VH-VL binders against Uncharacterized FAD-binding protein C1783.01. Designs and how they scored, part 22

Target 1, 263 residues: Uncharacterized FAD-binding protein C1783.01, of Schizosaccharomyces pombe (q9us28r162to424)
Amino acid sequence: YGIFAAPILDVRVLTNPGAVKRTYNLCLDISKYPLLEGKDWKIGGSFGIMPPNSDAEVLHLAHLLKIPQHELYVTKVLRTNGGRWPTIWGEDKPRCLYTSLYHIFKWCSDFISKPPTKSLIRLLAEHTLNPVEKSVLLALSDFRQDESYCRICTQSCVTLPDILEAFPSCHPPVDHLISALPQLMPRWYSISNDPSLANKRLEMAFTVQEYHSPNGQSRTGICTGFLEDLALAFLKARHDGSLANKKFTVPMFRGVQQNPFAK
Key: E = the ipSAE of ESMFold2; O = the ipSAE of OpenDDE; V2 = 0.75 times the mean of E and O plus 0.25 times the DockQ between their complexes.

## First folded at step 9 (VH-VL; framework fv_ozuriftamab)

Design u3 (from s5 with light chain S92D; at its last look DockQ between E and O 0.02; V2 from the best seeds 0.00; counts 0 for: pae O 4.8 > 2, placed apart)
Fold by OpenDDE, look of step 9:
Structure u3 (fold): chain C 263 residues (1-263), chain A 123 residues (1-123), chain B 106 residues (1-106)
Amino acid sequence: as target 1 above (263 residues)
Amino acid sequence: EVQLVQSGAEVKKPGESLRISCKGSGYSFTDYWMHWVRQAPGQGLEWMGGIYPGDSDTGYNQKFKGRVTISADKSISTAYLQWSSLKASDTAMYYCARGGYDFWKGSYPFDYWGQGTLVTVSS
Amino acid sequence: AIQLTQSPSSLSASVGDRVTITCSATSSVRYMHWYLQKPGQSPQLLIYDASNRATGVPDRFSGSGSGTDFTLKISRVEAEDVGVYYCQQYRDYPLTFGQGTKVEIK
């Protein structure tokens, strides 16, 4: 899907132990990065990272949706009628893909980054058995009454899993849910060095974003959390001497641009 | 402070119609279910039905076979329970109760109750 | 309909005694609540979602259980605890209550 697996060459921790925020620097090997014709690495430009959802989040969602484990990993044929789904890459056209529910939730669907839209909540309400629960969800999805939605969803950063947990009788069909969820988008980082002058090494610093759910659970940003996990795993491997036997890569979007939001 | 205030006691004859009321205050009336619970003399609690004033959605205990109608006027934060034709067996204390909910815990207890309306049906 | 059966139907205790009331459901229930109706009063919420004390409820009251079996306990009963206790399920319509447990003080 237009993803380049960039090898991690080095990891540095930039913050002291016990710091409120955790900051890391990764050195990536982009020597084999497939630049488009006429394109080059430019300081001040941007590159994209395509993070997956964590296995924990995917499995938790699967559990909430009552998807059996054996079904989660089964290869399925996914047919689309158009659009760019399951990625933002490529032309707008119908596609036939071989995939699994696991992979779709892992790499394609964003169910954590933003509160569910009113449209999504309406979909959930339509598949809620408990009348009380259904009425609450309908109220949240009502465009005429935005106060409850803002208070419960937007201000508290409620996620789809949070809603599913709070409303146990809500069981949307998986295919409907997948169709309604936004695409998992790349996260963009600034190019702060010239790889052409640094043996095709790309340096990137990132700070781990932390959030707290209303129930008190600590969460990290999808991308920064993913990168931290890689960073820590790399450091551990280096410490125990097993680095030579392991491969650490960062999934990079196959696009370098001056403005990541330019169309 | 959340309060549910019900209409006064009623004495009726079989065949007569009746509507009792429950007025909610101290909260957003349209955001919570209002339920009606019956208690016959010396008996336990029995759920009759409820209404969500926000969209006027209703739920009924089928035991009453359409003999009762639950409605609400959100403009005055009032819920109603009405009979088209009373029976002697309808003699009971009637409570309205707010169906509270906790979004995070997924709990929906009756967290506030009215003082009750005694309905006596006799020839 | 989900039927709830409480045990015992009635009990008499001395002040300071431990009291245990059980509620058994015909089907698995996630939403179980407990109410107390004191003599001449409206019912009041005591425990919600099996184990959470309602606002203002003393810590001598506790709830536990899951699935089909639930328990309400009073660690040291007081005179003010006299009344009828009801369990209630909110899983399916119609909503249903247990038959009640009458608690008296000797």
Scores: ipSAE 0.026, ipTM 0.555, lowest interface PAE 4.8, mean pLDDT 88
Fold by ESMFold2, look of step 9:
Structure u3 (fold): chain C 263 residues (1-263), chain A 123 residues (1-123), chain B 106 residues (1-106)
Amino acid sequence: as target 1 above (263 residues)
Amino acid sequence: EVQLVQSGAEVKKPGESLRISCKGSGYSFTDYWMHWVRQAPGQGLEWMGGIYPGDSDTGYNQKFKGRVTISADKSISTAYLQWSSLKASDTAMYYCARGGYDFWKGSYPFDYWGQGTLVTVSS
Amino acid sequence: AIQLTQSPSSLSASVGDRVTITCSATSSVRYMHWYLQKPGQSPQLLIYDASNRATGVPDRFSGSGSGTDFTLKISRVEAEDVGVYYCQQYRDYPLTFGQGTKVEIK
């Protein structure tokens, strides 16, 4: 499985204007997707989308970590001691990667979708300068007590950026942080059409997932928020007549093509 | 070329106010910590505090908290150290120093230093 | 506050001598840096993170250590190495320096 940048051919809004739920249909060009011999796309089958973190979230994290803007984009050699990272199912092996911190935070690290683990909070505590802030983080990471952690981190939808904002003297080394963060994982979707009959075009529908952060801000799920941003940008470009000047792609890959409820 | 240029020597009486400055050039002023270090005559180095000009995040050595104010004006790339009421014990050389941020390692060596500002407080 | 104690407080060396300066902390420190203040000058960075030479620092300077005990060595002292050497822990507030080691060349 390689990740394919599928061009968006069309967007349809499936819900009425002003509806609470927002649902879209995307039409993707899969004509150049590199299928293995003997494989095909089936109606009701699955495919994965590899959603990146938004640029706003990446830049916000970099700001909280005091990473100079010019250093965020510098390409460096990153060496791993094993595992499948940054791949999802690649070989478990040491790797030598030429990448930037921007690309790692954009495509590889999950710092938004779930609360930080206690082990991550321990790392943060170890790198917190202010003794009062450090003692709070140590208490949150206490493996013998879950009450404070559950109340603050899991029940309140706290993210790594939220903790860094609350604990401004916390500056963990980036290499340790990358090692401690979960890998960004794909979101799976069902194919809405039969691409063998539709000129190698794939249609999918998604509904925007919403929730609220601890400070009351409305937030969207990583994947459906990413897809909505693309959908709205496509629609705006179509309305403004600027589609030819812009590229809209969805990073995707083929999944299991059997749906237990499909023919 | 990174350069930190401090304001000139000061002679003051106890009770007077004073603000000294440190102008950073040759780098992105808002992206690095700026620290103040004092050196009493014939003595060693003592960290007073620092500021991150990008968001004005400020840290103080408790010994100096309430005695000095650290600030910055990012529009002119200048950090300040200010006393509202000087004491004779404030007589010292004051250096500004840039925190050389190594975000990969979390390390903050003071990689560039100003020339120093001698403050003399005598009656 | 973490206190740093340097040893010796002063020494006199001949050109070509090997010089060893130690820095001992009252509790474990994560990062230790070394600075040289030459006569009449501002301090300058020599070694960061215990063992890394700053840009332009000759390889006769080396640093080592971890935890509470750190060492700066000059393998062959030169006349221009005169001054006061300071260790500094960076990670815990308040940031602290050692009391200094004065090195003079005979």
Scores: ipSAE 0.296, ipTM 0.683, lowest interface PAE 4.2, mean pLDDT 85
ESMFold2 (binder alone), look of step 9: mean pLDDT 91; pTM 0.946

Design u4 (from s5 with heavy chain D102K; at its last look DockQ between E and O 0.01; V2 from the best seeds 0.00; counts 0 for: pae E 21.5 > 2, placed apart)
Fold by OpenDDE, look of step 9:
Structure u4 (fold): chain C 263 residues (1-263), chain A 123 residues (1-123), chain B 106 residues (1-106)
Amino acid sequence: as target 1 above (263 residues)
Amino acid sequence: EVQLVQSGAEVKKPGESLRISCKGSGYSFTDYWMHWVRQAPGQGLEWMGGIYPGDSDTGYNQKFKGRVTISADKSISTAYLQWSSLKASDTAMYYCARGGYKFWKGSYPFDYWGQGTLVTVSS
Amino acid sequence: AIQLTQSPSSLSASVGDRVTITCSATSSVRYMHWYLQKPGQSPQLLIYDASNRATGVPDRFSGSGSGTDFTLKISRVEAEDVGVYYCQQYRSYPLTFGQGTKVEIK
């Protein structure tokens, strides 16, 4: 796929210990980044990072969906009828892929970043055995009752896992769920330096985004959480002298200064 | 309230044809699979097949080797099980049961059952 | 086809006793369900998806298990619990049931 594994050259912590927010700066080696013909790095432009879902989130979802661990990693043939799925960088066409449920949830499906759509909630309702629970979900999915949806889902940042936890009799088929979930999209960051003048080094700063689930559990943004994990791992390796034996890379979306929704 | 009401008991001879029915009410008939389960006298439950009334998609237990036909009339929310030629071995209680949605990978159990239709086939 | 084997095939218990029924599958099953067929009645859903009680099912019934091994437990059996219990898998075609466990009260 159109992903470039950009090596991390350096990591700096920009915030003090105990700060309310955690901010890091990464230095990325983009010397081998495959720029499109006629494209160049420009200050004020943007580049995309393609983060995966965390293993914890994937495994938790698998648990909620009652997917056995041994089935999660089994290689399967996935056939699509069209679109760019499971990514956004390919052309719109039917595909035949060798993958796994783990891989799909890890790299392809966004079940955390946005509240579930009314369509998705309706799907969930259809696969809810408890009549009371089902009625609630149907009400939430009703286009005539937009206020309830906004209050419960949008304002509270409810995620798919949150719904599955709140409605224990909801058990959607995995294939339906995968088809209904939005694609995991790249996160875009601004170019704040000129790599052409800095030996093809790209500097990026990010702040870890934190959220709380309805039950009070803390979670991070998909991308910023992912980047923080990398940053901390890098710092640890540097500290213990093992950096030379490890490879730290950031998955960059191929397409600097491109609109990810452009066809 | 979800209800499945089946047709009455049948007494037939070998070689005769038969169609029994199951009418669903209290839910969207076209959204759920309707299954047929057989129980021979003194025996356990055996899945025969099912139909999705929404598009008339059907699935059969191969054990019956096409001896039965499952159909549905969604206009009257009724599913059917029929034989072209009955055998003595077809003597059993036949249950209709509501299953899940379109995909077989669904987690839905048979949450509602009809009262059963006793079919007796004897010479 | 996935075969389901229940154990025991029959049991006799006194009112108030704890009853345990097991169901073993030839292959891993994601969705296991339990039914009770009382004498002269249609089967009724008891436990769905291994561990969830169906509507109206008393708390004394519980289900557990994953993979190939599943268990139904009655913490305190009552006279009304007499009948045949069936496990059923909804993972693969054809759908299959266990052979049944007959529960009687002494």
Scores: ipSAE 0.005, ipTM 0.490, lowest interface PAE 10.9, mean pLDDT 88
Fold by ESMFold2, look of step 9:
Structure u4 (fold): chain C 263 residues (1-263), chain A 123 residues (1-123), chain B 106 residues (1-106)
Amino acid sequence: as target 1 above (263 residues)
Amino acid sequence: EVQLVQSGAEVKKPGESLRISCKGSGYSFTDYWMHWVRQAPGQGLEWMGGIYPGDSDTGYNQKFKGRVTISADKSISTAYLQWSSLKASDTAMYYCARGGYKFWKGSYPFDYWGQGTLVTVSS
Amino acid sequence: AIQLTQSPSSLSASVGDRVTITCSATSSVRYMHWYLQKPGQSPQLLIYDASNRATGVPDRFSGSGSGTDFTLKISRVEAEDVGVYYCQQYRSYPLTFGQGTKVEIK
């Protein structure tokens, strides 16, 4: 089955103020999750969370790609020749999808958590008009040596938006770019409670993953940053008494109900 | 960027002890599993076990249980593979590889690998 | 333990050839991953969850399959594709790899 929007029932902060790591517990309502006949949720079973990119990141990328705001939201027909995209678990088959560039960048493409590949940088170089900019991108994509690529792209946590900002004469075709970007991957969690005894609730804990670039930028992981933003918004709504007027959901899906490493 | 840097090659005799290391950087070391994979000369890849450095939870391939110890020192972001008594059959290349997040370690691929540590055990 | 058997165990291809590698499991597996170990290098992830290309993997690589039978295809082999290809499952202990498929370019 596809992605389920699980309501957040409760949030608990598990770490003391001033701790090096920030850890939260989320309680999710899975009572309406569409289970197939004979299937159930088990202690130690698995589930995945599909973190979206933030709207700020999507709009920033669209700006860098020179996509007009109206074009970003237009529903388009996208045909694939196979694979499981845009799903992680779906059938490997050709697809005809009705979607928008916004939806693709929001939910399907990973342009933040991984550095651009050499193949992607080669595509960018092929669509760069300024000779100096092009020569730099060609050097970064050179398969005969990895030193400059490793130093600049991987060691410095450079993202696609960072490259596009640094190389303003680069104008890749959006459809080629989408085909070259990695798929946004889920983050996997084990079920730590018995949902059948707890009225079909699911509890999970997460610690915020931080990346501290030598270039002075602090970034969070896509999934744990997304979850922290939800957790803090939930806690604020509870404190302010507005919780009943708001909905907080986590996009998740059921995994294999065997996990040899689960506690 | 994520890097896994392993300790250098080792030449040992049967019966000697050995500890090799894998230092992880560019990510939150305590929040991801670290696995060890063996490749004997001319052979394929074989999973040995893994550790979650956050609480030192471990899992072992039954073949190596009792033969090796997997540990980590989170203060220096380093995982270890240790033998108390090496055998000639332990001659192999040993890789560390990053696994899944926290207590969920099921279907995640090994997305980053160390450069390998060659261990040679001969008399 | 789930055993994985790859076919063929080795092959020699010319640049531009189509290459097909299969991986058969003794029990049904939910997810299959593929790795390439180039000569003198550590393994690198190619395909995860049977069909998704990892970061930086060219479109000429594709994966398919479910249940017990999985396939990796290279639509047009290039010189850089030389090495040993491994399939891998992770459903329960122990994690297992296929025995490997060595691809040489002639």
Scores: ipSAE 0.000, ipTM 0.369, lowest interface PAE 21.5, mean pLDDT 80
ESMFold2 (binder alone), look of step 9: mean pLDDT 92; pTM 0.945

Design u5 (from s5 with heavy chain S56Y; at its last look DockQ between E and O 0.28; V2 from the best seeds 0.00; counts 0 for: pae E 4.0 > 2)
Fold by ESMFold2, look of step 9:
Structure u5 (fold): chain C 263 residues (1-263), chain A 123 residues (1-123), chain B 106 residues (1-106)
Amino acid sequence: as target 1 above (263 residues)
Amino acid sequence: EVQLVQSGAEVKKPGESLRISCKGSGYSFTDYWMHWVRQAPGQGLEWMGGIYPGDYDTGYNQKFKGRVTISADKSISTAYLQWSSLKASDTAMYYCARGGYDFWKGSYPFDYWGQGTLVTVSS
Amino acid sequence: AIQLTQSPSSLSASVGDRVTITCSATSSVRYMHWYLQKPGQSPQLLIYDASNRATGVPDRFSGSGSGTDFTLKISRVEAEDVGVYYCQQYRSYPLTFGQGTKVEIK
């Protein structure tokens, strides 16, 4: 099974306005989910959500990389030499992909949820034109010490866009950048009801994870931020009476069912 | 058709100010760097700096920083090179050149050049 | 700054000759470009990223090299190929050009 676009049937806010943590309940329509013969949904099982990067973040990254908007959406043939990218469960093989840079940054590349690796920082340094900027990036990627890297990159929640803004003469080639970025990974959630008995509806709860960047900007976790944006848009459409004109979907797939007595 | 059309030749005295221009046409002006390259009489090419008209970001050769100002007006697709006080050593041919855009490889060749503006500074 | 040294600085060739121009950098360069400035004209791009011909450039022009040493070759010189050839690095500010190689046709 590939990734299924599950319609949102209902949203409930589970926490008071202004609470430290914001928690929501989603009700999803799984009636059309293509199950393999002999398999079924189970209470207490798991499912995966494939969170995309937001359009704002994709466009901001493209701006920092100076990719013209018309080039961002052009379909290109991309060839890989092996591995499983862009799939999570595919065969380790060379691939010929027909896709756009928008699709890659939207769905395939994780440039937000983790600090850049030393390897990525070294790639950035190699493509930085200003010698002063380059020397700083080389120091951050120095394999002989970790203190500067840990303090600046991991402990301060620095992202790739943050580095590109701080080092404006850094112009990495996009194909090298895509090869160096980690793959976006699914987020796993538990099924809180029995969908076979609940008219093929799936209920789940999530809590928004927050953190702050060094410049004071509040940021959310990639998956829970995505889900919150959908939840709030659904609630607004319901309040405004426009819900029938809109579709809200969650990209999901069935997880592995675990038996605590297996083993 | 991509074209870069520069302002006409200038004859100036030392100490005078000057602004020369380069108008780009046939392409999206804000999507490409515009660079300035000088060529003193009988000499080779020397990069002075550039501007990205999309956000007006600039880069300068340190040799010329503080001596010239690079600017652009995206509403009329025009880049500028300015001196507040010319010297006789500023006598040269000045070219504008578009930075080509190959974001896949990160290479930025100067793929189109203006016709040049001859600046002569003499008493 | 990365300095680029071209060899030879000048040469004289007959139509049909093979011409080789080298460019040596003081530091490793990944983005070497080549330009031709014909007499009385603006420079024009010939080769970018060491080996890629620019649009409309005849296939008699070819480029090669990596690291610090790069080569431009003209397999059969034509009268229109006269001028000064420049290499250019795009690795580090300031962007720099080689001193030029003047090609004359006898």
Scores: ipSAE 0.332, ipTM 0.701, lowest interface PAE 4.0, mean pLDDT 85
Fold by OpenDDE, look of step 9:
Structure u5 (fold): chain C 263 residues (1-263), chain A 123 residues (1-123), chain B 106 residues (1-106)
Amino acid sequence: as target 1 above (263 residues)
Amino acid sequence: EVQLVQSGAEVKKPGESLRISCKGSGYSFTDYWMHWVRQAPGQGLEWMGGIYPGDYDTGYNQKFKGRVTISADKSISTAYLQWSSLKASDTAMYYCARGGYDFWKGSYPFDYWGQGTLVTVSS
Amino acid sequence: AIQLTQSPSSLSASVGDRVTITCSATSSVRYMHWYLQKPGQSPQLLIYDASNRATGVPDRFSGSGSGTDFTLKISRVEAEDVGVYYCQQYRSYPLTFGQGTKVEIK
């Protein structure tokens, strides 16, 4: 699907303990990265990372949707009539794929990074059994009223799971939900070194983004959280001497962008 | 074999309370919605509401304006429909029905039905 | 609420006849189901998701349609097919049924 698993060669923590923000630097092996013809690594350009949702988030969502475990991992045939889904870079064509709900939620659906759209909220409302809850969701989804939506959804950084938790009688069909959810998109990072001069090693610095749910629970960005988990796992393995027995890779998007203003 | 067995017929007066039951067997009771459907004499089917025994989530048709309560006891795989104060207009056959599910397709037909409970409310 | 209107409200057929029942929705429905309620019995699922026969349902029953218009067909009606047929939508709450189509045998 155009994802390259870039091996992590090294991890450095760039911030001190107790720092407000956590920043890491990853060294990636891009020696086998399949660059498109005519494309090259250039300082000032950017590369994409295709992060998955965390298992915790996926399982939590599955729980909220009342999806049994035996259904979550069942291999199913997915047929599409067109489009690029479940990818963002594939050809626009009908597809027949073997997948599972787990994999779709893990790699394809973005249900965390943005507040639910009014359209999605309306869909949720349509599948809400409690009349009071339904009325609230309908109000939130009203295109004529934006104040409540902004206050509750946008300003509070509410997510789909937050909505489902707040409205227990909301039970959308999974296929409708999947169809309504935005595609999980790659996150772009700047190229700050010249891999050609660094033995095909790409240095990547990132800061963990933190958010808070309406109830105050802390969460991280999909990508930075994912990368942090990898970083910490790597460091742990290095510390206990098990690094040689483990593989740490970052899923890189096949695309490399060049900065038109870069030298 | 999936079976839904409902409680027996009821004859009541207006103002009385009533609770009827539906016991499910042959499947995981907590994994499926249980719905209640009313059928007045000579009339069609009307959805009243449902419960998910797994977490006891409930939903109602607004038409009933909270006059009924749907509950369940998952320990005995039983769902309930109850009135605090019956009306003559509540005279009907009441069915429980399992909401089947397909999470991939998002389908939830009523694939199994109870035998029905006739409730007669008259002065 | 999504309203479902069936046509006809009643029909009388001879054994072996082809029977067609339609269901029209006020809004687009992705999941339409059909039920049969035989005299003195509980409703039973016939067709789910517009075109899938439920377990044990004879192949003389078929369903089709999409959007707002759905059809139930009986290729060769039998005496045991007597009853009231209902379409039902599961697009949105409240769940709703058609008014029913009574099928009788001449």
Scores: ipSAE 0.389, ipTM 0.749, lowest interface PAE 1.6, mean pLDDT 90
ESMFold2 (binder alone), look of step 9: mean pLDDT 90; pTM 0.939

